# Ledger of designs, part 8: VH-VL binders against a2bn08

Target 1, 238 residues: a2bn08
Amino acid sequence: MAEARLQRLLRVYVLDTSALTDTRLRSLLGSGSLDEAVRRFAELIASVRIAYGVEVYMPPTVYEEARRFLLSNGVTVQSFEALAAWITIKPPTRHEIRIPASIVRDYVEEVRARLARGLRVAEEHVRRAFEAGGLYAAETASREARREKLGAIIRGLRERYREATRHGMLDSVEDLDAVLLALEVRGVLVSNDEGVRRFAEALGVISIDPPKFISVLQGLLRHSKTGGVAREEAHSTS

## First folded at step 1 (VH-VL)

Design s4 (framework fv_traxivitug)
Fold by ESMFold2-Fast, scan of step 1:
Formats: structure tokens, C-alpha cells, sequence
Structure s4 (fold): chain C 238 residues (1-238), chain A 123 residues (1-123), chain B 107 residues (1-107)
């Protein structure tokens, strides 16, 4: 199994923002609240770091974004900082990291394809707005009712444009920093973002999702300790 | 016609609490992110908090996190800001502003603003 | 957190052109929005998405955004344009960032 191999061979992990914002975090850690889940996550990371030298990294850009999300969703400053205390916050050395030109070429080609799709989405919604505007001109509807109709069309455009241009693609500095840091420290990327994981894999970086990451860490503790086995099974049945 | 009307601003003592309200009319309130922006006397604009259409996501500037709570009542077209543990530094005109209609956006710009309500925190 | 830098004040003669800059690292890759605020009044959106104007805003107002500088340009300035002007970006998943504001004084 890939998880068993990672337990033996890989001891360095890098978290992206999605690793800390995953909605499954509460259930995976057997917690009643997100704040409790964050505290349990801190305990888990601390335990594997102390016992097995497992290193967990996060770039500052991911730290800031994760902090903002968690604090806005009921996590206390104390709980978040307790977690961050066991994670090495370090930016990738961007000016020294090298990637193959073929990866850049493929990325540029994908960007161009997605921009073309985005333009098509924009054109379709311009047609819809034009048609709707013509119908509304014949009505006695208020100016605000007409603006609400236009707003709905614009919302549809934004959603479809995002799907065409962003979905399944690396498009944020935070995500790029996580991938670059994973490459630099020769670690495993922890992410549930499909686009981030695809880009990482293209660079030869192994990626796992947050549930698998938690399972791997719990498995390490279970393999060496009787108490770890009992705790892992409690978490698995949550 | 889009209208946003803030209320609740008054003089409060340091450590006190205050609840601001914003009454929205002229548009489908439940379709928009909503925001509070403040302005201290003689100073610039500072974003305070925003809230998603359905209230599922809330974001705050660091200086008010843990003290302020943004909320909304879509049935009543109302936005609220509960302010606790008030400090003299919170003295400002608080504006209610309409954000983005796009569901997964945290908002981009503010097209309509209320006239503001003055909060003074002084002994 | 990104910071947007505006000059604190700009003086311009009636009928001339005022240019208000908004400096930020790689701001040209972001969408910039501009607000006008007169004393005792709420801000009003005057330019959005770098260069677009809301309905009702005169053509004298225009914007540009490239590299590390966004600019709001007010042509044929009138006395009524005297106000504070603020630039604003949505900084990805971070918070909304406002510039410090520029007080435009018409001589």
C-alpha cells in the first residue's frame, strides 16, 4: 500500500492551505468542534515529531491564509498557535529553486487553453445579457429589478469563468509556495486541491490528501505503541 | 433604488459593548456578500469584516477578531456587527457596504455604501 | 499583507488633469477599484476593475493599472472633484486592502 511505504520511506511533509481547511478534519480527529480538532492535530504532529523526527513544514503564505480561515471559523488564537508551534514556517528559496523548462512550457500551454475557454464563456454570457436586456426593455419592471437580473447573469459568468480558467489548475501564490517548498525540502505535499497535486506530481513531488496524512501519522504511533493502536481505532470509528 | 441605512452608533465607555445594524432595501439582500468598513476621525478607510450570502463564512481584520461578530438575517434584510470589549481605537464611523454577488468570492469591490453611524469609545 | 501606497495630497488647477497613484507590489496583476469621498459623506465607487466606470460617473474619470502602479486620472478637473480618493484591491483570499487615501485639492 502507498500509505505503508510512506510510513517507512518518507518523514518530511509540507502543508498547503487545503490541508488545514479540510472539512473532514473534525471527523478524522474524533472531535466535536473545529477548535478541538486543531488542538488534536497539534498533539498528533507534536507526538510524531518528538518520537520519530517527522518534520512538517508550511510556507508563511499558507500560514497566513490558514490562520485567517481557522480564526474566522471558531478556532482560538491559542489553539492555532499551539498547532503552528510544531510546524516549521519557512518560505521556499524561490530564486534558487529550478524546474524543468518542459513544465513551464506545458503550464503556459494550459493557461492559453483555459483563457480561450474563458473567452467563450464570456461571449456566451454577453449574448444572454443582451437577450435579457431586450426583454426587460418591454417590461414596466423597476430599474433595480433589471439590475438584479443582470447581476444573476454576471454571477453565472463569474462562476463558469472560474470553472473554465481556475478549476484543476495551480493559480495561487500560496499553492505554488507549498509545492516549491516540498520540492526544496524533498518532502511529501499534503493537499486536497486537484490542481495543486497535479502540478506537484509533474515536478516529481509525491502528494497525499489530508485524510491519508492523518492516517499515516496515526499509523506511525500505532506501530510503535500499544496506546497508539487504541487511539487510532477510536479515531477510525469516529 | 438600493438603500443601506446604518444605526446603533453612540458613545460607549472602554470595555463596553454595542450592536450596529444595517437595514438593506431595493435589492435581493440574500444574494450578496456584505461588509463593514470603518473610518477613524481624520483617517482613511479600514475594512473590518465581511460575511458570505448565507452567513457560512465570516472574515475579520486582526485588530477586532475575537471581539467583533458579524451576522445577518436574510429574512429581515439586515446586517449586524456585535462589538465587545470596545477600545478607544475602535472610535470611527462604521459603514455598511454591499459586496460581491458571486457565491465563492470573498468580495471584490463595494458598489453601494450607507451614510455610516458614528461610534465613540471614550471615558 | 500587501500595502497600497498613495500620495497624501495632490493639488491641481481647475480644468487641468489630476493623477492619483496607487503603488503595490505587482498590483498590475490585480484588479483596482477607486472610491471618492467628500467630507461627511459615504464613499462612492468611481472606477472599478482598473478602468471601468459605474453608470452616472462622468467620462473625465478613468483608470489604468500596470506593473507596480495603478493610476486614477481626472481630466478637466472641477471644483466639485475636490475630495479624498482611495484605491482598493481584493488581495486573493486575504483581506480587502485600501490605500491610505489622497486628498485632491482644486486651487
Amino acid sequence: as target 1 above (238 residues)
Amino acid sequence: QVQLVESGGTLVQPGGSLRLSCAASGFTFSNYWMTWVRQAPGKGLEWVANIKQDGSEKYYVDSVRGRFTISRDNAKNSLFLQMNSLRPEDTAVYFCARGDIYYESTGYYFDYWGQGTLVTVSS
Amino acid sequence: QSVLTQPPSVSVAPGKTARITCGGDNIGSKSVHWYQQKPGQAPILVVYYDSDRPSGIPERFSGSNSGNTATLTISRVEAGDEADYYCQVWDSYRDYVFGGGTKVTVL
Scores: ipSAE 0.000, ipTM 0.421, lowest interface PAE 15.7, mean pLDDT 82

Design s5 (framework fv_traxivitug)
Fold by ESMFold2-Fast, scan of step 1:
Structure s5 (fold): chain C 238 residues (1-238), chain A 123 residues (1-123), chain B 107 residues (1-107)
Amino acid sequence: as target 1 above (238 residues)
Amino acid sequence: QVQLVESGGTLVQPGGSLRLSCAASGFTFSNYWMTWVRQAPGKGLEWVANIKQDGSEKYYVDSVRGRFTISRDNAKNSLFLQMNSLRPEDTAVYFCARDFYYGSERYDYFDYWGQGTLVTVSS
Amino acid sequence: QSVLTQPPSVSVAPGKTARITCGGDNIGSKSVHWYQQKPGQAPILVVYYDSDRPSGIPERFSGSNSGNTATLTISRVEAGDEADYYCQVWDSYRDYVFGGGTKVTVL
């Protein structure tokens, strides 16, 4: 049982969107453009699938998100579809997957905490706006100066609200689907997102970052290239 | 006058569990958020957990999340902290404190504190 | 990784003024609260919302907060003011944050 699980784990991976948007991937794949990096990534995945039976999965929600991002950043449709051809696009079976109530409870508590922090951030900026308004009532300030001050307060609110509610949090359907699919196929999650990885770990899902994933696949191919040389020698003697 | 009295602090082995209590008097307990704040020997103050008036919202510092549970019993004017999987670094005096103005949802400051109860986690 | 910086100690002669600072990035945009703690005792609130005093706290205690520094000022210092003083803010990421504390010695 342990052997079957280990064999599956070593050969099955699930990608979230961060696996395809990580800036380090362009450097690791020796590419100057994102389009070229995507094509090289496709070649890498194809090679390990053919040589070692490595399976790479992606939920449809992640596929759509990755597609939108890559196409908006200079990747051609042809290059993206070449990559997708070697990836199994499959949704998690959400209605059959069971999650411990303790994990759901902790998640609900974290959501509430972040919403409360967001409210407090809003209250702080209301106070700041009130104080700024008091100064403008006491002093004659230009309309432009008042607009600039209000704009700065609103930008500060937006920044702190986003930090309070989103940083380190599992908060997207795409991320959830990647974790659930990894749980279902008993695979390794490939993600550079701390919130996604935290949730995966709570469910017992092993995760690695995109650079480590690339390194593992390239390592496998080094052994394949050594076998290729031996195969060529066998060909010459046959 | 407002009074907060903590109890339950004792010597516990690492990995053990302990429940702290705080008895409140002199105010309408159900109208206030309540908080636990701790202080390790020779160190400063550290917020631990906070609970809404009706118990519907609970917040924790990251280092205790999943191990500690804050709760309250408004009928008995009592606040609790259930501490599980205790670690040596949890050794501290634990203070019960009252949060907010009456009828306000501001998470700003602690206006009254208990005298604290010492929890020592050691073998 | 403390968000709020306080000097570890401040010495002041009786009858003189003590000033305890609390440093933080843009702390003037936050509300600062101050607590006094005597050895073996619970903290007590001495200043809240930058400059307001709870009932029972002498007028000798005052506060200010602007830019990157909040200050607790104790005028006409008495021997009984000798204590540790902590500043506290609410932070959007860390919730309640306390300064490291300042030991005020009256001598």
Scores: ipSAE 0.000, ipTM 0.406, lowest interface PAE 16.2, mean pLDDT 82

Design s6 (framework fv_traxivitug)
Fold by ESMFold2-Fast, scan of step 1:
Structure s6 (fold): chain C 238 residues (1-238), chain A 123 residues (1-123), chain B 107 residues (1-107)
Amino acid sequence: as target 1 above (238 residues)
Amino acid sequence: QVQLVESGGTLVQPGGSLRLSCAASGFTFSNYWMTWVRQAPGKGLEWVANIKQDGSEKYYVDSVRGRFTISRDNAKNSLFLQMNSLRPEDTAVYFCARELYDYSWGTDYFDYWGQGTLVTVSS
Amino acid sequence: QSVLTQPPSVSVAPGKTARITCGGDNIGSKSVHWYQQKPGQAPILVVYYDSDRPSGIPERFSGSNSGNTATLTISRVEAGDEADYYCQVWDSYRDYVFGGGTKVTVL
């Protein structure tokens, strides 16, 4: 029975946006363009679904984000529709999913630590702006130079604040939906995002990056072509 | 997929009333402030009203205050705009939009919009 | 009450850079958001909090905001960028103000 459950688990995948926007997708699929890569990815998913019953899921929020990105970056509607035909778009049943309190507690503690770091970054940049203003008080610098200096400090604040509070953190509903859906369908999460993967693994959800996902699917088809015991395996149960 | 679909726009006489609806899907509606923005034919965008997640706070542009009422039904994922004492100047396409609030900055923007519904006020 | 001023139109050749300004008193102390609207379509968010981009918006779109002027910059302009562009701020008690809009024509 354990073997049957593991067999099923290894054939169910949930994609986040990074799975379809990864710049390595083109090279991994041997394609000259992103549009061609999307078509080859569709063929790959279709082939493993037909041969092995592999299922691929995506939350609606992630689907919409991936669609907008791909269409705005030269992917045709036809190529995207070919890919989307093999992906099941489904929201997680959020109100019925249960998460251990220990995981929520750890998440809250990390959020608090990151907010404290963010405040430190903000205070540092307020001090820099004040000191810069003091240097320009004697009117030795033009209005343009003062404006440019302030703009640079604000840009630095935004960059450092984002790094302190958001980088490597689960901080969006889209990311959460991908993890929750993977938990619900008992599938493998495909993501390039460190924060998303860390949170998934804390919940016991297996995660892999997009290059590994493509390699696994290509490996299944390669073994099928050479012949083996796995290819003759009966269709996995729901 | 975040989707907002407006309905209810039609031709009404000056002094008349009309209720617009916005059906939301693809996100947890009860977690977001919601907004109505209008656009008169050939003119720019004008914010009309917004409503807090739980309906406890409502804000209106001065020209519609006392005439329009924004409301929501979180159980049905629906946003409404009740328009009373309509004037020719209220003729516009009315857009439903999702507002994203940044607690750190206390400012808001609209990340997703519906296609709009046309309201024409004339005799 | 805040007032935002945008030029009514901007013409730009393909591959060149378009700059759309949004003028307002002390606008540099506020957060500016930008929307693109094509004929017969809903607006879409292209830049938020002065300079951040939503996922799916090309890197050709960028923003800045200082003093009395915020600017939306569209680099290497494409025919598909032809649209009306609106700036937006919040500046009094949840009151949202849009600029008058700028029609970008790619000739």
Scores: ipSAE 0.000, ipTM 0.370, lowest interface PAE 17.4, mean pLDDT 82

Design s7 (framework fv_traxivitug)
Fold by ESMFold2-Fast, scan of step 1:
Structure s7 (fold): chain C 238 residues (1-238), chain A 124 residues (1-124), chain B 107 residues (1-107)
Amino acid sequence: as target 1 above (238 residues)
Amino acid sequence: QVQLVESGGTLVQPGGSLRLSCAASGFTFSNYWMTWVRQAPGKGLEWVANIKQDGSEKYYVDSVRGRFTISRDNAKNSLFLQMNSLRPEDTAVYFCARDKYFYTGEYSYGMDVWGQGTLVTVSS
Amino acid sequence: QSVLTQPPSVSVAPGKTARITCGGDNIGSKSVHWYQQKPGQAPILVVYYDSDRPSGIPERFSGSNSGNTATLTISRVEAGDEADYYCQVWDSYRDYVFGGGTKVTVL
């Protein structure tokens, strides 16, 4: 019941980069290639726009990033532009958008806490490298063994640093533009990024992931008798 | 060998004062943040206060702020806790511990060496 | 003040694995230390900085910390591991916070 209600009420969507770079796009649209998936996605968006007036937006920053990714992964210019033709490419009006100071305060507090955590992770791995180096020297270990141990410590640092500082954080202009545009057009944000979605939800913006977005659009077409009948009849008789 | 030894715990009347001492040996005392942690009978651990290597920074749990004073004498390898206006709820075993602060001393690396504890009882 | 929640007790059979949780809001952004305390004795640091072990602590002791939960894991539990275990974090103003403790019983 909740899913049927969402399908009926939601008519405006904003895509972030992850909505178009999701590696599951091929399987989500039942296609053999990413290029075919993009073409099927274009057909799906076109169908819901024509039948129900569903609007799909993306900021120029997202358009540029998604285009670069898709063209590098076997999608033709023609297929991408066919998709983009049904999407309204519009920047958020940044200078006119207002965000509550409480959200900015919470964001600054989270950034400070994560920077402190990242520094502690870095210091711990420097300590581990120092101690490992001393142990290897004392044991007359080979240059190859020392390089492998250092490599393992560096990999551990990168993984824990990413988890401590970046995972679950809003950390790109492209993602911010998508959230701001969703707020401006009073739309639903489509994103696979936890940090982007958390920030959007703090602002009162509803967010869904790309699989759910595709499911909603496909479901909307299946529910044509309940979603668009009155408007279609009114339009056809006018 | 690395060791911390507390002394000074005794029976004290409510409102009284007491000074605890902690003697360090076997390591360079002046390189470490020092901490007081207490444990009421049958209860868990509670942090009380800590002090920077050079004594320039001191931090306290809210319930003792203004009543307790942590200090150190690096020349004598000694840590102190001056306790004033003692209350029955201050009854506990008081442990001194070194915090293994590495590099700048800005982050905790854990309390790796502890004393045996000294019992403070606040009662009539 | 930050509050850290530990289960009051955990029972484990010899040779099995014991897991002790430490719950706190956004604890994964903080560094967690773990202490073992046996009756009448001072605490011993068994894990620091989430997952590191001091010299002399067996490899059976390990730790993890993510999201809202930090975990101390003791594999191949021995009778001598029976003790109270405490988690501890550092907060933004140099305040240190201990969890309430977990009594591990080896049955």
Scores: ipSAE 0.000, ipTM 0.390, lowest interface PAE 15.8, mean pLDDT 82

Design t1 (framework fv_traxivitug)
Fold by ESMFold2-Fast, scan of step 1:
Structure t1 (fold): chain C 238 residues (1-238), chain A 125 residues (1-125), chain B 107 residues (1-107)
Amino acid sequence: as target 1 above (238 residues)
Amino acid sequence: QVQLVESGGTLVQPGGSLRLSCAASGFTFSSYWMTWVRQAPGKGLEWVANIKQDGSEKYYVDSVRGRFTISRDNAKNSLFLQMNSLRPEDTAVYFCARDYKTYSWGRYEYYFDYWGQGTLVTVSS
Amino acid sequence: QSVLTQPPSVSVAPGKTARITCGGDNIGSKSVHWYQQKPGQAPILVVYDDSDRPSGIPERFSGSNSGNTATLTISRVEAGDEADYYCQVWDSSSDHVFGGGTKVTVL
């Protein structure tokens, strides 16, 4: 059973959004287009699943996000579905998964700190809007000019608020589902997102980035191609 | 406010080496991909290299691959470009830029929202 | 690798509309971004994701992108709009690609 657990840990992977929406997938797989890269990725996963029993999972939330991204970037439905056919699409059993209170407490503290930063960003932009409004009234500016200035301030608020509250944080249900699924299937999380990997690490989930994941799978296929070169020979007594 | 300040540009002989620096302020440097873009005198913009938030991924334009190395020090809010085996065609103003490579609120974005003023590198005898 | 084609120059009278094109194979399937660069200055982002404007960029700047051509449109052109304009896309094979640039002259 210990051996079975170790084999499962070494050969079970869960993909998050970044694994499937890495637009450099084309260069990572040495292909001429993103559509071709997706097809090569499908072939790679199929090959290791058939030959070595490697299992690759993704939650439905990651499937929908990856599908939306790839299809809007020139990948055909046929190519994406060919990839998805070799991946087990399964939601994490959220109501049964348990997370240590210490992790929740740390997350709550980070959320509170980021909300405080976001409030300061909002206050700064409210001041800017108030001052700009006064200036435009004094200059009898057109309705169009006033609307443009307000729009610019609102866009600046959104940019700074996003930076203050979301960067480097686990902030999407897609990413959370990937971490929870990895915990449930006792697999390795494939992600290049710092916030996602930090959260996974806190839960004891091993994570690797997409280039390392592709390298591991390609390495398995190269090992197969070399036959018995990397395997131990049974010792015989005479 | 967001500021990026490049330094290190100078005259270098062909085959020489040079290290460029970029000092960032006004934002959480460790949360962004960073990029070097160059512009030869009287010519257009050319992307050179980019680096992920934690330094784990680095990408280069083919003409500099193996010769240039991009790196960052998040504790010092600094970006670097180590340039080796310099060629006359590397002569350019080198700009540091913040590379907005994020999925945020339903959108994927891959553009340079803030730029430094640039530092001139001249490769000539 | 991808190549983006821009006209080298565009001349426009004050108050008129300037249109700067960026040509590329199936460019309408990519997000196109536009930068303005004045002599001796760093580039600034004026349009991103085909048609969105950063904070502080006037509504006179707009963009479109379809088929094989993306266009930056500057309405009611002012003398201060005289600059070089660059289009840029991200491509999985080449990362970031810039157009050759268009010098906009306001006469």
Scores: ipSAE 0.000, ipTM 0.410, lowest interface PAE 16.9, mean pLDDT 82

Design t2 (framework fv_traxivitug)
Fold by ESMFold2-Fast, scan of step 1:
Structure t2 (fold): chain C 238 residues (1-238), chain A 124 residues (1-124), chain B 107 residues (1-107)
Amino acid sequence: as target 1 above (238 residues)
Amino acid sequence: QVQLVESGGTLVQPGGSLRLSCAASGFTFSSYWMTWVRQAPGKGLEWVANIKQDGSEKYYVDSVRGRFTISRDNAKNSLFLQMNSLRPEDTAVYFCARDRYYDSSGYKYYFDYWGQGTLVTVSS
Amino acid sequence: QSVLTQPPSVSVAPGKTARITCGGDNIGSKSVHWYQQKPGQAPILVVYDDSDRPSGIPERFSGSNSGNTATLTISRVEAGDEADYYCQVWDSSSDHVFGGGTKVTVL
């Protein structure tokens, strides 16, 4: 690839939700709490953006999902917004992005197969409900006990149905937006989701996992400290 | 940043109708289930109705089923509750709340943000 | 329908620990959420998914859930913790169910 394209590839990243919800985030950033990890991640991204012009993007759909998860898990609004301040929040230009028909065809075939699996799961749970209902049909069973048993079967159906239809598949707007944005900005997708990465790779988008991404950013800062001109001078003249 | 503002609560005679509105801002409204919860004066909280992100699924507490209709307009970030055949027992402050659906398990539904509430009084 | 039972009131001295219980058949198999409501105000979420806290809620608030009883624990109680507290679960048959509420009084 051309030198300009290679430089852009090393300097442009798009975050999937998994980059911010990865269970390893606390350990990777050497912090005791998720809130502290988010603050350290903000400092890391800010440092590489200022020193090297590293661009980090996130679609609004991923921003909302990440915000929802992090705020629900002890991260303060201030800490999350400090992180978001160094990330370019931008939607992909969906109406201008083109996807090869072969990829769409493969996706449609996979959806059809998964819907068939989902129907089998539904049929199994209908059978279970019918059989369980037979045991509770007599007036001796309390209404509460019957409702509780039915509720358990319905919960099992919903969980097994999601497993059958969603596991390892690109099935969310957030995931799609991250891939489309990476394609548009010609950047590297940061994701820990196999289905998302497989879809990205089919489109020619390079993907790395969150641990590798953090390692790359930390490596850039170590190189700046040990191998180059003074940090202030490098930042001012580069 | 997240805000929910209810409106429409007023005094209504038994058998009357009323439409409540909830204006949402500061989040992607179309990504969340939304819920109405009510509280009669001096009493506890009671779930009334909820609606799926795209409006395709709607659920109601038994006492309002057939009388109340929940709806949403995602283009306007608005949630509605159409209340018909109102009874004195429907007198309550009605809260709009955001229903968290994030967890794929389907059993972790809770209300992370609430509006201030709008008072509906059903009396002659 | 699922029924959640809370004590109507709990009294606690400042700096001590308050425990509010939520009783329900096999409640330990469900995710329990807790809300705080002060007079004239909307409820706010203080604990979700049995033991997790939203951003902005002090670490003094914690929860547990096992068997037939879920518990909200408020450590080092402050005067500002005086409020009504409600537990809530989701059930596929009843949808959202709230407990009757517990009035916490800080003496």
Scores: ipSAE 0.000, ipTM 0.386, lowest interface PAE 18.7, mean pLDDT 82

